# Designs tried in a protein design chat: VH-VL binders against Peptide methionine sulfoxide reductase B3, chloroplastic (MSRB3). Part 3

Target 1, 158 residues: Peptide methionine sulfoxide reductase B3, chloroplastic (MSRB3), of Oryza sativa subsp. japonica (Rice) (q6auk5)
Amino acid sequence: RGTAGRRRLQVVVAMSSSAPPPPPGSVQKSEEEWEAILSPEQFRILRLKGTEYPGTGEYDKLFAEGVYECAGCGTPLYKSSTKFNSGCGWPAFYEGFPGAIARTPDPDGRRIEITCAACGGHLGHVFKGEGFNTPTDERHCVNSISLKFIPASEDSKL

## First folded at step 4 (VH-VL)

Design k32 (from B8 with light chain Y97W; framework fv_bexmarilimab)
Fold by ESMFold2-Fast, scan of step 4:
Structure k32 (fold): chain C 158 residues (1-158), chain A 121 residues (1-121), chain B 108 residues (1-108)
Amino acid sequence: as target 1 above (158 residues)
Amino acid sequence: QVTLKESGPTLVKPTQTLTLTCSFSGFSLSTSGVAIGWIRQPPGKALEWLAHIYWDDDKRYNPALKSRLTISKDTSKNQVVLTMTNMDPVDTATYYCAHSLEWLSYYFDYWGQGTLVTVSS
Amino acid sequence: EIVLTQSPGTLSLSPGERATLSCTASQSVSSDYLHWYQQKPGKAPKLLIYGASSLQSGVPSRFSGSGSGTDYTLTISSLQPEDFATYYCQQYYSSPWTFGQGTKLEIK
């Protein structure tokens, strides 16, 4: 036998972050800087608090294992294991990573906005008490455009 | 499949109480996030929001109309009822009910056809 | 209460022209809560744009919305005969929910 082994079967492993998530409020950019690095649609939703059409988002019906990051700053926001089918027309999660999601009550006194804690990017809203059979009884209803899915089975940094 | 329709008297005398019913189909007001609003429009004038009722029975009223308004729901009949007391000729308007969703930023995506209520002696 | 002021009150244009309609809020609102409706005589309003810039399903692409804070704009890139109607902006940001006074788009 030479030094080269037999063809290895690809091992599916959980991906590791190459850097820790930025601290809350640590990613600060001007509006001009965000416009330069985001697509127009990403800027509309993440910076101008827009909403994508229900049922049209890339991740609305995705059930693959992985991590959802903030499309603006790359901070890990949600594990795929917290994603559930709520029927709302947007990806729904019952909890985020610790400290990753900031909450701000809307002036209407009913809705609570959720944002990326690191960069302030708009994600959507959180709803509670709807009777979904989840550990938190919360639904984080999130724009797909605010997210970037990183598959667990993709070997991009190993 | 979503439909809303207003019903009630078309003629009301000054000082009387107006009662309007919104009958709907294609959705349930028991579903989380669902809300029904009432909006009116005097002939040739702008739209004015009156009241909202939410799936959890929370109620909101236009402060300009103070305690004149009462909104209620009958989930088993798929109806929302608006009551307005002490009617005046200036309350002559087309009255609409409309559907909204909390997670869709409360925009009115489906409207009833409207019912014209004339207030005169 | 938040007052929405629409300008102009009446806009006279010809088919094929561009229409630009303004809505100014007395206080800053979140764009997610600024909506535009189209109303034809004798009919209920129809949702056109929600969240300042999102086109409602079934609405032609010649309609677009923009703006943030206090200043919002509805644009129709090339007017069709069926577009001559009254347009209302609405805010759902702060109670009481309010509508603008309307801009009537009429044939020149």
Scores: ipSAE 0.381, ipTM 0.733, lowest interface PAE 2.4, mean pLDDT 87

Design k34 (from B8 with heavy chain S32R; framework fv_bexmarilimab)
Fold by ESMFold2-Fast, scan of step 4:
Structure k34 (fold): chain C 158 residues (1-158), chain A 121 residues (1-121), chain B 108 residues (1-108)
Amino acid sequence: as target 1 above (158 residues)
Amino acid sequence: QVTLKESGPTLVKPTQTLTLTCSFSGFSLSTRGVAIGWIRQPPGKALEWLAHIYWDDDKRYNPALKSRLTISKDTSKNQVVLTMTNMDPVDTATYYCAHSLEWLSYYFDYWGQGTLVTVSS
Amino acid sequence: EIVLTQSPGTLSLSPGERATLSCTASQSVSSDYLHWYQQKPGKAPKLLIYGASSLQSGVPSRFSGSGSGTDYTLTISSLQPEDFATYYCQQYYSSPYTFGQGTKLEIK
């Protein structure tokens, strides 16, 4: 821990992985409220746990600098620097922001569902121990439709 | 082009062991996330899952039949083998092998044509 | 094990009508693991819907799926002659991976 410097510029785009994690369940809405604010395809995937067809997602092959937010609630979930090419047909990340991703193991122990910790929106699944050369040896395989990419330069930094 | 085809005996006597081979092309079972399942369907009845083998050689069996089932793979031959011991007339069914991916949904997207195995004396 | 119960067992309808097929799980499943298959006599099953609501490539848009938890529905908005077949729901959530007993859609 250090004392915060007076010379730090405010950044309007949240890109820090060291930011406090969003409170679990901080975004609560009825299914009717979610249906009103989400597109039909977003509702199907985020609330009804649908899956987009492999290779069709907007972010499957995007490697620009920025932050991936939950398409439902806007919570920052992944830094672009954690995104890597796994070949699975969906965007892949090796870690989320601290506390941003909730995990629910399947009953057989084969897969672990990942959701937005703040709103419960379905993201996809995390896989471990596959030998990818990443710091975590994890692959978060995520629906593009569950995410909204915010480019590093979308908002003014000064 | 993804294809799967079941092969093995079409007639088995009670108490014998059934061995079925699933031969496939268009994918490799050494590819991360690929899995092959075996499903059977007795005449006029519902589908029943039997066993699964994954790219990492992990195996899952239907608990009702697990003492009778063995699943294995030969990646170099593009084959998956299912063995079922102590066959009974009630095991008469069409046996299918099917392709699955471990990614977001786990579904059977490509199926073999099926092979009818009749168990009788 | 998770038991999937499909209703009705047989549904008799005419071409052009709307079909609604139900699948109820004995315990809550993740909808990402609930799938629907179509099977015609003498043929292998064909995947229609995966993850409760996602339409498989090449499947006509008149097919749709919905549901979560224990209750799932397959809907065919305007039946075509080729749609008369047996439909199975399946869960891949928990071993043993189970199928429903099927709903036979037949011409009235």
Scores: ipSAE 0.221, ipTM 0.703, lowest interface PAE 3.7, mean pLDDT 87

Design k35 (from B8 with heavy chain Y54D; framework fv_bexmarilimab)
Fold by ESMFold2-Fast, scan of step 4:
Structure k35 (fold): chain C 158 residues (1-158), chain A 121 residues (1-121), chain B 108 residues (1-108)
Amino acid sequence: as target 1 above (158 residues)
Amino acid sequence: QVTLKESGPTLVKPTQTLTLTCSFSGFSLSTSGVAIGWIRQPPGKALEWLAHIDWDDDKRYNPALKSRLTISKDTSKNQVVLTMTNMDPVDTATYYCAHSLEWLSYYFDYWGQGTLVTVSS
Amino acid sequence: EIVLTQSPGTLSLSPGERATLSCTASQSVSSDYLHWYQQKPGKAPKLLIYGASSLQSGVPSRFSGSGSGTDYTLTISSLQPEDFATYYCQQYYSSPYTFGQGTKLEIK
């Protein structure tokens, strides 16, 4: 990690360290402000509701202990303990932290979009009733690019 | 890496049945959300969607051709088969199979090379 | 059946110019189900844009898509020689899942 990464890591660590979640809609930026702080690929997915190709995501097959934060605003979204293998080619979680995930039906009503409640960043979609052996029977199918994984201290991976 | 390849006869006589096989690798049609579509293109004309089959064996057909089309899968062989009955010279086209995902609104991200089927006596 | 009308049918431009290709649906579709493909002679189509505005991996950033409802646009900001091809829009919103008739982008 370089100097910029070290400072970002300090901010991200502070947000993940049991801080209360930001209120819904509490992180607001213009399109130009988001473009300044996000990579082009992060901007495409988080702000323009893009989708990464299945199987290509950094976190698709990662099962280390830690917390997944919003790549845009650093809000904690998912515990690694809620991550499961759905076989679909994206990281899948069965629930988010309380109040962290917003749900909005797609215009056609078939899918339910999930976003970071704090900043509105696009995560993916939630599917229900598929018979997965999880407490919620929900699959939060999430773009890796929408997430930043913060390893638990024993499993710090660079 | 995802690959698809069409196979079948390149010449069919009028009134015969066409059988095309799509053989694929790099993914499973048992995976939730995965689908295979068939698309054709007559020489010099636009693309026409024919049929698709989903991971859960849900089948959809172009209504204009539904009475002539049957799509099936053999997930153990990584194959999807399309049959089209009562072939006519106007069915001369390049036939493609393509991979899609319901999660991604069924866009066709990987295509076979296509196989030209000529219908003539 | 949803009919997709592409305009113009043929667009003649020079390298370096901006291309704007239109796709109009006969009834409103969800933008999530509107996709753009590029096809070169003798080749299978290649996905460029999915869900009206999402750039497919490996596609150059000069390609962009926009639109909602009935009106959709594919833009190429600065044409390269390799971009001269036929472009198709497709809707996967309602069966039958139709393609437009294509816009042929040709060298002037």
Scores: ipSAE 0.000, ipTM 0.529, lowest interface PAE 10.6, mean pLDDT 85

Design k36 (from B8 with heavy chain A35G H52L; framework fv_bexmarilimab)
Fold by ESMFold2-Fast, scan of step 4:
Structure k36 (fold): chain C 158 residues (1-158), chain A 121 residues (1-121), chain B 108 residues (1-108)
Amino acid sequence: as target 1 above (158 residues)
Amino acid sequence: QVTLKESGPTLVKPTQTLTLTCSFSGFSLSTSGVGIGWIRQPPGKALEWLALIYWDDDKRYNPALKSRLTISKDTSKNQVVLTMTNMDPVDTATYYCAHSLEWLSYYFDYWGQGTLVTVSS
Amino acid sequence: EIVLTQSPGTLSLSPGERATLSCTASQSVSSDYLHWYQQKPGKAPKLLIYGASSLQSGVPSRFSGSGSGTDYTLTISSLQPEDFATYYCQQYYSSPYTFGQGTKLEIK
């Protein structure tokens, strides 16, 4: 079964660590390598820019305390404290960790794609100026499948 | 339950202006991310996108037809209106309105039944 | 404008067979903006797959989509009688948002 961690990341970043996020583009793999380590659904969304059906995602209605990591590379992306109820049918956050989220404008200039800065994994899109009562007036609308939730209150005796 | 329905004249003479109304229920155009598109299909031919209007009143038009098209919304009435000037027999088609969601993908998930508009003298 | 070319134009198969429908874009599009619709005679199109590979709710699991860049595929693993229809791909990557010419799936 082997060394799944080596197949994912060169650098290991703990959830509660003060370690900086991996540099942009620091996790690079061929699509064949990603397909070998990701589930088919994770590969579809993170590498092929797929979307999950609204209202069905694992984290759409989850408001527990913790950190959301990139499902592909394990980079911390969002604090649970930035998550809010936008009613969009996908998890919504008003900001990511510094340097964790990359932005690429759509050709028509309406949407801005958000990706994991470290590995390029597709997350979703960011929307601005919608009048939500948040510090940034931004809504990061993210696929649950792109994320792995790490609970803050998880008790591990190991 | 989400429903959309097109209404307007079924017969139009060449050079006249076509006005179509899309009436909908089960969602609001005041909801962020929501848009309504118009798509047409000439008999036996492919689908052709015409115009889109978004919740924030941003409007997009097919460049080939832009000079002939106007799209507008009345959010309080749950309606979107498309006007197309200088109609020609080649514009004979079934006209559809459809719900679009820009948040993660610009797909058309709910469609009206379509209304056939025939352009002839 | 981005031209979508679907092949074949008509595909004649029997129930139980596998159908593979292709859509080729004249330039690379992001897969997030490639969608597939099914249309039966006299009916409005129905969304099947969005973002190249995401199955719409209520669509049977025998339908699947794949592809990236310029080459996209819709697959029906075991055809049922209700699957015989016309299928259209669409790109939403660049205006004008174009549809392919369609592939008609007919009973052999």
Scores: ipSAE 0.353, ipTM 0.730, lowest interface PAE 2.8, mean pLDDT 88

Design k4 (from B8 with heavy chain L104Y; framework fv_bexmarilimab)
Fold by ESMFold2-Fast, scan of step 4:
Structure k4 (fold): chain C 158 residues (1-158), chain A 121 residues (1-121), chain B 108 residues (1-108)
Amino acid sequence: as target 1 above (158 residues)
Amino acid sequence: QVTLKESGPTLVKPTQTLTLTCSFSGFSLSTSGVAIGWIRQPPGKALEWLAHIYWDDDKRYNPALKSRLTISKDTSKNQVVLTMTNMDPVDTATYYCAHSLEWYSYYFDYWGQGTLVTVSS
Amino acid sequence: EIVLTQSPGTLSLSPGERATLSCTASQSVSSDYLHWYQQKPGKAPKLLIYGASSLQSGVPSRFSGSGSGTDYTLTISSLQPEDFATYYCQQYYSSPYTFGQGTKLEIK
């Protein structure tokens, strides 16, 4: 149900230095263009669906206030307030920003791949029903290398 | 700390049923995301996946073997049991059980030593 | 069923040489579901590479993996005596989960 044709009612969330997520598929580049702007490790994970080694990621144990953006396209994906300690060896979140995370079921029907909705960059997988004390009954298990953390502090603008 | 070990008969006659037990330690099959798979390897041939059982009791079977396979678990005993009916000499193989974790990529990170099962009259 | 075809079936090389092993899938798989194992005679397989390119803990850096879609490669940059073994690729993308037929690395 929209209020004006194609418009949607959404809760307004105040976020510093952010805009609403781009439409799905709105950021498109060739493989050559992605390879030119991403590090080799970022390209491997975001474009070739690689996985970083468990426990080695920059954000695995980070709990500072801020926003996690897609390392490829800069789209805001997760608020630090949705991050929790699951013990999986990768950063875990229970919820993404509205429309920011795309989901694709794995062919065997058990796992669901999560990607950046704007650019298609691989993030990891979402798991449901594990009994973690979170509002959504979901765990988004995400590669640190797929993310760029933006601290809430204005001092980070240097 | 993680160990798995297969046990069962080493000799089976054609048409008989094979029952193999995987006994493990260092993890629990009641833990979310944990799964145990069975893989076999005939002498000098490639690895063949047989069956999976997950922590939530979901079961997956290789469709080539269809109604011949049954997998079950006893989480209180830390055991997974594989049953294979109507054994044939071509089923002679080393049988492995292996650990995997749904939380990442489902690779087999820990394997039992394997048990050779020979099918002959 | 996704068929994995490994080539060559056998590689005869000397220590210090570079080995390149191929794995081709009959249909496109996500690279996150392509894994490589090493197996020595009489032993269980050992995980080397997961998700096409990620080294398992404790695996020497001379091992590397690459590829996407249907074509995957395992490379050993400078063979050591302990590397002569059979190597299998595996896909976890679609049930039944299949292994390739293996590539045997032979000394000489």
Scores: ipSAE 0.349, ipTM 0.728, lowest interface PAE 2.5, mean pLDDT 87

Design k5 (from B8 with heavy chain L104F S105G; framework fv_bexmarilimab)
Fold by ESMFold2-Fast, scan of step 4:
Order: C-alpha cells, then structure tokens, then sequence
Structure k5 (fold): chain C 158 residues (1-158), chain A 121 residues (1-121), chain B 108 residues (1-108)
C-alpha cells in the first residue's frame, strides 16, 4: 500500500509482465473519445497511423529495465529485455507479450503492420529475416510515441 | 552525407536501349530496409515511378513499362542500374534515382539531381 | 492502379496567405503510405511530409499534412517567397506506386 495517488511501479511492472493481455479489440473508443484523451501527436500516430522521424523518439536509445505499454490503452506490449539495438533510429524489439501485438500485411506484400491487439493503436511494422541475432528472427520497429515506458525500479520514496 | 547521382547518355535514338546508372554514397544497399527507386518526369509533366530495388534484391516494376525495364544492383560498387528497351520520343524525360526506407511507407527522402534523356532522331 | 487527383491544378496566392492543397485517391489508402513533395523548376523533388502528417527533418513548421482514407491535404500556413513551387502527392500503398498530377503554386 502506498501514498494516495503515488504509483507503485515495481509492483505494477511485475503484475503487468505476468498478466494475460486484454482480448483483441477489447478497448473500443470513438475518434472523438481518442482525441479527448490523447495528445495531438499520440492521436496522429496511434489512430491515424503516423510515423515519427528516425532518431527523434524518446525510447530510441533507452535500455533501462521495465515494460513498454500502449500509450493509448495501457496494455503491456514489450519487455525491456526484448529490446535490442538495431541501429536504425526507432526502438526495436524482437517479440511482444503473448497476444499483445496484432499483425496486418500491407497490400504491397512487403511490410507487416503491427498494432496493439487490445485497442488497434498503430505501433509500426515487423520485419523478418534480417540477420539480427535475435531469438525470433524478427524486428518490431516501433514509434516511441506509441509507447509508455514503466520503469522496473522505484528510484525515490518521498 | 547521403548523395545520389544519375549517369548515362543524354541523347538516345528511337528503338535504342537506354542504360542509366545511379551511383550513391552515405548509405549501403545491404542495409536492411534500404531501397532505391527510379522516377522520371517528362518536361512540364508529372512524376512517374518506374522501378524499385530493395536491399534483399526484391524488385518492383511499373506494370505499364515492365516488359521494357530491368533494374539491378551492384552493392560492392554502390550502384543501381536501370535498363529501358525500345526508346520512343515520348520517353523523353528527366530520370531520377532516389533513396527510400522500407520501414515506414517508402518515402523518397534523398534524390539525385536528375539526368535529362532526349529521345530524337 | 490507384489514381491520385490533386486540386486545384494551379493556385495563385500572395506571400503571407495560407495555401491548402488537396489530394484525392481513387480508393482508400493507409495514411502511412501517402507522401508530399515540393519541386522547383529545374530541380529534383524534395520530401516535405511523409505518412500524410509527419514533417520531414529540415522542413519549416509552416508546412503540415492531414487526412486519411481517400482525402489528404497539404497546408502552408503563411506563404514565403521560396514556397512557390509545384507540389506532388504520392502513394506507396499499392503497386504501381503513383504520383498526383501536381498543384502549381504561383505568385499572384
């Protein structure tokens, strides 16, 4: 039990990483509702499938321990332990939590879009067979703005 | 840092084959997600995409011109070559090569200066 | 193939005014695959906006893009002399990848 309104990040992270993901499509909101709760830039990327410029994202070079949640709905999407340096200018992960990431092939047949399975928020794309030494042979290339990082440790108790 | 430059003949006779080379620096076409496209523009007209080659050697062609086009790469020389057969005066255009990235929608962020190819007797 | 129709074909405005340029696709595309370019006479095109709304690095903030589905817009909030050029939209959603016919922005 903590101070009223104080986040207990260590407990939240542990519970989030072991909890099953929400069912696909379980978070549904109107365009108006999403605009009300998201920043303009979050709305552009998560709802309108926008893209942040390479190298500009908050999490591009972050390798601290924690969990990456969907910025739209709070669903845990990636463990920090799956994050790797692809050198490309976006945060890269080799796998998501089971059932957390939905995949939709782009019509050209080259790219596969990844979205938050719970709310449909646009994350980026997954690439396969690129020769990175990852357990899945996949790179999930994700907009930082689509994510909210939850640190594993509490740095300060005030 | 990133540069691309087109080279090839500036004058081609009808029925001849055009060969253009794109020489580039500041990136590698072995890098995952990198691609090079060819785009042309007849004088005073719109841009027309011709062909694309990707880091994994996959190739895409404009279906309207596919029977006439061949695209290839030489990664060790940092070059991409476009060949177009049976040239006609209507193919008179400035030809560009351009860098693109696969990950987020294949926008053309760096372009060569273009080379004007005139098809005339 | 996806046809991109730009309107107007020519837009005559004065410095300081707002320019609104439209691009309509013959079928729905993902906004992630719609891009805008600026081209000045005798020069190669320059990327302005990628993925319908993302501003390319080095492009002034007076440029913005919006839209989804079939309808896309490029806006220049306060025209500068160097902005008078031809603008093209492009889709990479489906092969063949196509450009619009262009909107020529000319000084009034």
Amino acid sequence: as target 1 above (158 residues)
Amino acid sequence: QVTLKESGPTLVKPTQTLTLTCSFSGFSLSTSGVAIGWIRQPPGKALEWLAHIYWDDDKRYNPALKSRLTISKDTSKNQVVLTMTNMDPVDTATYYCAHSLEWFGYYFDYWGQGTLVTVSS
Amino acid sequence: EIVLTQSPGTLSLSPGERATLSCTASQSVSSDYLHWYQQKPGKAPKLLIYGASSLQSGVPSRFSGSGSGTDYTLTISSLQPEDFATYYCQQYYSSPYTFGQGTKLEIK
Scores: ipSAE 0.282, ipTM 0.701, lowest interface PAE 2.9, mean pLDDT 87

Design k6 (from B8 with heavy chain W103Y; framework fv_bexmarilimab)
Fold by ESMFold2-Fast, scan of step 4:
Structure k6 (fold): chain C 158 residues (1-158), chain A 121 residues (1-121), chain B 108 residues (1-108)
Amino acid sequence: as target 1 above (158 residues)
Amino acid sequence: QVTLKESGPTLVKPTQTLTLTCSFSGFSLSTSGVAIGWIRQPPGKALEWLAHIYWDDDKRYNPALKSRLTISKDTSKNQVVLTMTNMDPVDTATYYCAHSLEYLSYYFDYWGQGTLVTVSS
Amino acid sequence: EIVLTQSPGTLSLSPGERATLSCTASQSVSSDYLHWYQQKPGKAPKLLIYGASSLQSGVPSRFSGSGSGTDYTLTISSLQPEDFATYYCQQYYSSPYTFGQGTKLEIK
């Protein structure tokens, strides 16, 4: 498959802005197929709904400009411009790309799980009404291991 | 350092109301995502969840005991209070309060030492 | 109510042996909400594994968890004397939040 460098970011940005969002479930694989392409930790989190320990994720303290893709299927999920410091111990975003994030209420009615709409990969949870100074009043708390960060190129800053 | 401690009467008579206080330090119940649960354990038996109170003052109760339970918080004192009415000898148990976080799937990461409450006729 | 059934009720083993403890849910739960606790006599429970497979900080690496859906397992690869205790699984997937009845791990 392609590269995750600057060229990849330019392609992703162009596709994200002009392409319609992926249909729900557009990327389907068996458990065995996912195990073959994911690391054990990625499989645990994306397919088995695991959670990384707070404060340990690769992207928890990263505020560089770029795009966060689904580590499982490569779908663009979040712009770095939507990332904010919530203090939760995981990367936090106030909104995803249109149609990129699926929501499923937990049976107890308090938490709402967020997943990649294209492949169903577990991302984390969305929280509402916490009073953070964001446009949506939402906090998407996401496992770093569910994401692949694609840094912005020099061209995207021009 | 996170600490929780239960306090209240150790002996209660049948039909009386039990009031237990959970005093804590190292976190605030006004912090988004923070929650405190109450769990009990009769001697030699399994753990039983009783009630939960969340930072936003939402409250959840075990349906088997809901009519008897009230949970409340005083964020200025760092305390959570559990009240249980109409005590019976079968309610004899060690009562624990425990810390949980909404974004950590509410696992109980810090527990109080527990307080044994004996209900005797 | 989701009922968690642990098996065996009592497991008698010697130090150095592998322990395998099972927890079966009466209906499918998300593994993110399945947790394991260790309890020693007279003490509060201690979190060991969260989200079915994640090791809590400070817990020895001989402890591991696995499972999804209705079937979950806690494994201790080489028992140490301090591991003899009662182990509980717990679900936070649906209210009321329930614990299993416990598996007592005792010295043979």
Scores: ipSAE 0.361, ipTM 0.747, lowest interface PAE 2.8, mean pLDDT 88

Design n1 (from M6 with heavy chain Y101M; framework fv_modakafusp)
Fold by ESMFold2-Fast, scan of step 4:
Structure n1 (fold): chain C 158 residues (1-158), chain A 120 residues (1-120), chain B 107 residues (1-107)
Amino acid sequence: as target 1 above (158 residues)
Amino acid sequence: EVQLVQSGAEVKKPGATVKISCKVSGYTFTDYWMNWVQQAPGKGLEWMGWVDPEDGETDVAEKFQGRVTITADTSTDTAYMELSSLRSEDTAVYYCARVGMSYGLHFDYWGQGTTVTVSS
Amino acid sequence: DIQMTQSPSSLSASVGDRVTITCKASQDIRNYVDWYQQKPGKAPKLLIYDASNLETGVPSRFSGSGSGTDFTFTISSLQPEDIATYYCQQYDNLPRTFGGGTKVEIK
């Protein structure tokens, strides 16, 4: 057709941190498939619900601007602006992106596990009511190995 | 409320193996890492390693690798530290100490200590 | 490994005196230092966490300060029951390391 009246419709993704998360359970793979694409330590934590030793994680002490994605599926999970120093020995966040984090009581019912809603990858646990001056009254203590940090830059705004 | 109770004193010959226990009560055993600390006579405190009672994952300090095995038994809420090929330099008091997520990385509760004497 | 250098190794002071102990980290550990008290024949007890926070149930005469590499532990008015060895400990990185200890005695 002629080009008269045609407009370029731009869908502007302002920031990775503003994009909606994939639907819950939208990323499914067999254990063998996960094992093939994850490192042994990532597989242990994300798929076998392991925990990295406190104080040793790559992101425990990182406070740069950016977005934390699921190391397994790449879903954005946390904004750096929600990260705070809680002293827990793991990266701590007071909230995730809407719909990005799933919650499940541990088998003993006393702790609440947090997982990536899209792929089910184990992140850590959430705690409430600890007196931190945060907007949510929550502390999400997350394994660094479960995350991939994407620094804020002009290139990451697309 | 919270208690960490260790096994009694041991006297061993060089080359022997010792296994000491740390039985916990008053909290959920799997919510806290259990750490082991050595204190030789007239010396300070030295970290040996940890176990995560929830999954049995362990890490042992470089100095003790190959001789130390740390384990946890969730059916009895008891952590263990086993030290093999004992030498006179292993004569020390050994402490268990918990560290958890809800309060941070502090050794907030300690066992009373177990004295191990290695003599010929 | 992060080395924690504690000074003095021992001190003697009178009841009511202000006692100061210092701890120096070999690298920047922010505020990730705790202080423990150990009485003869007993396990260590946490007094101060995260450089300056008083543990629940610990008398207010104990305090801590500092950040980065230089840390101070203070007893504002020494009491007879404070006779003990005091240790700093860093938890910024593994392995966890303790200072050499300061033995506090009353003269």
Scores: ipSAE 0.043, ipTM 0.633, lowest interface PAE 6.1, mean pLDDT 86

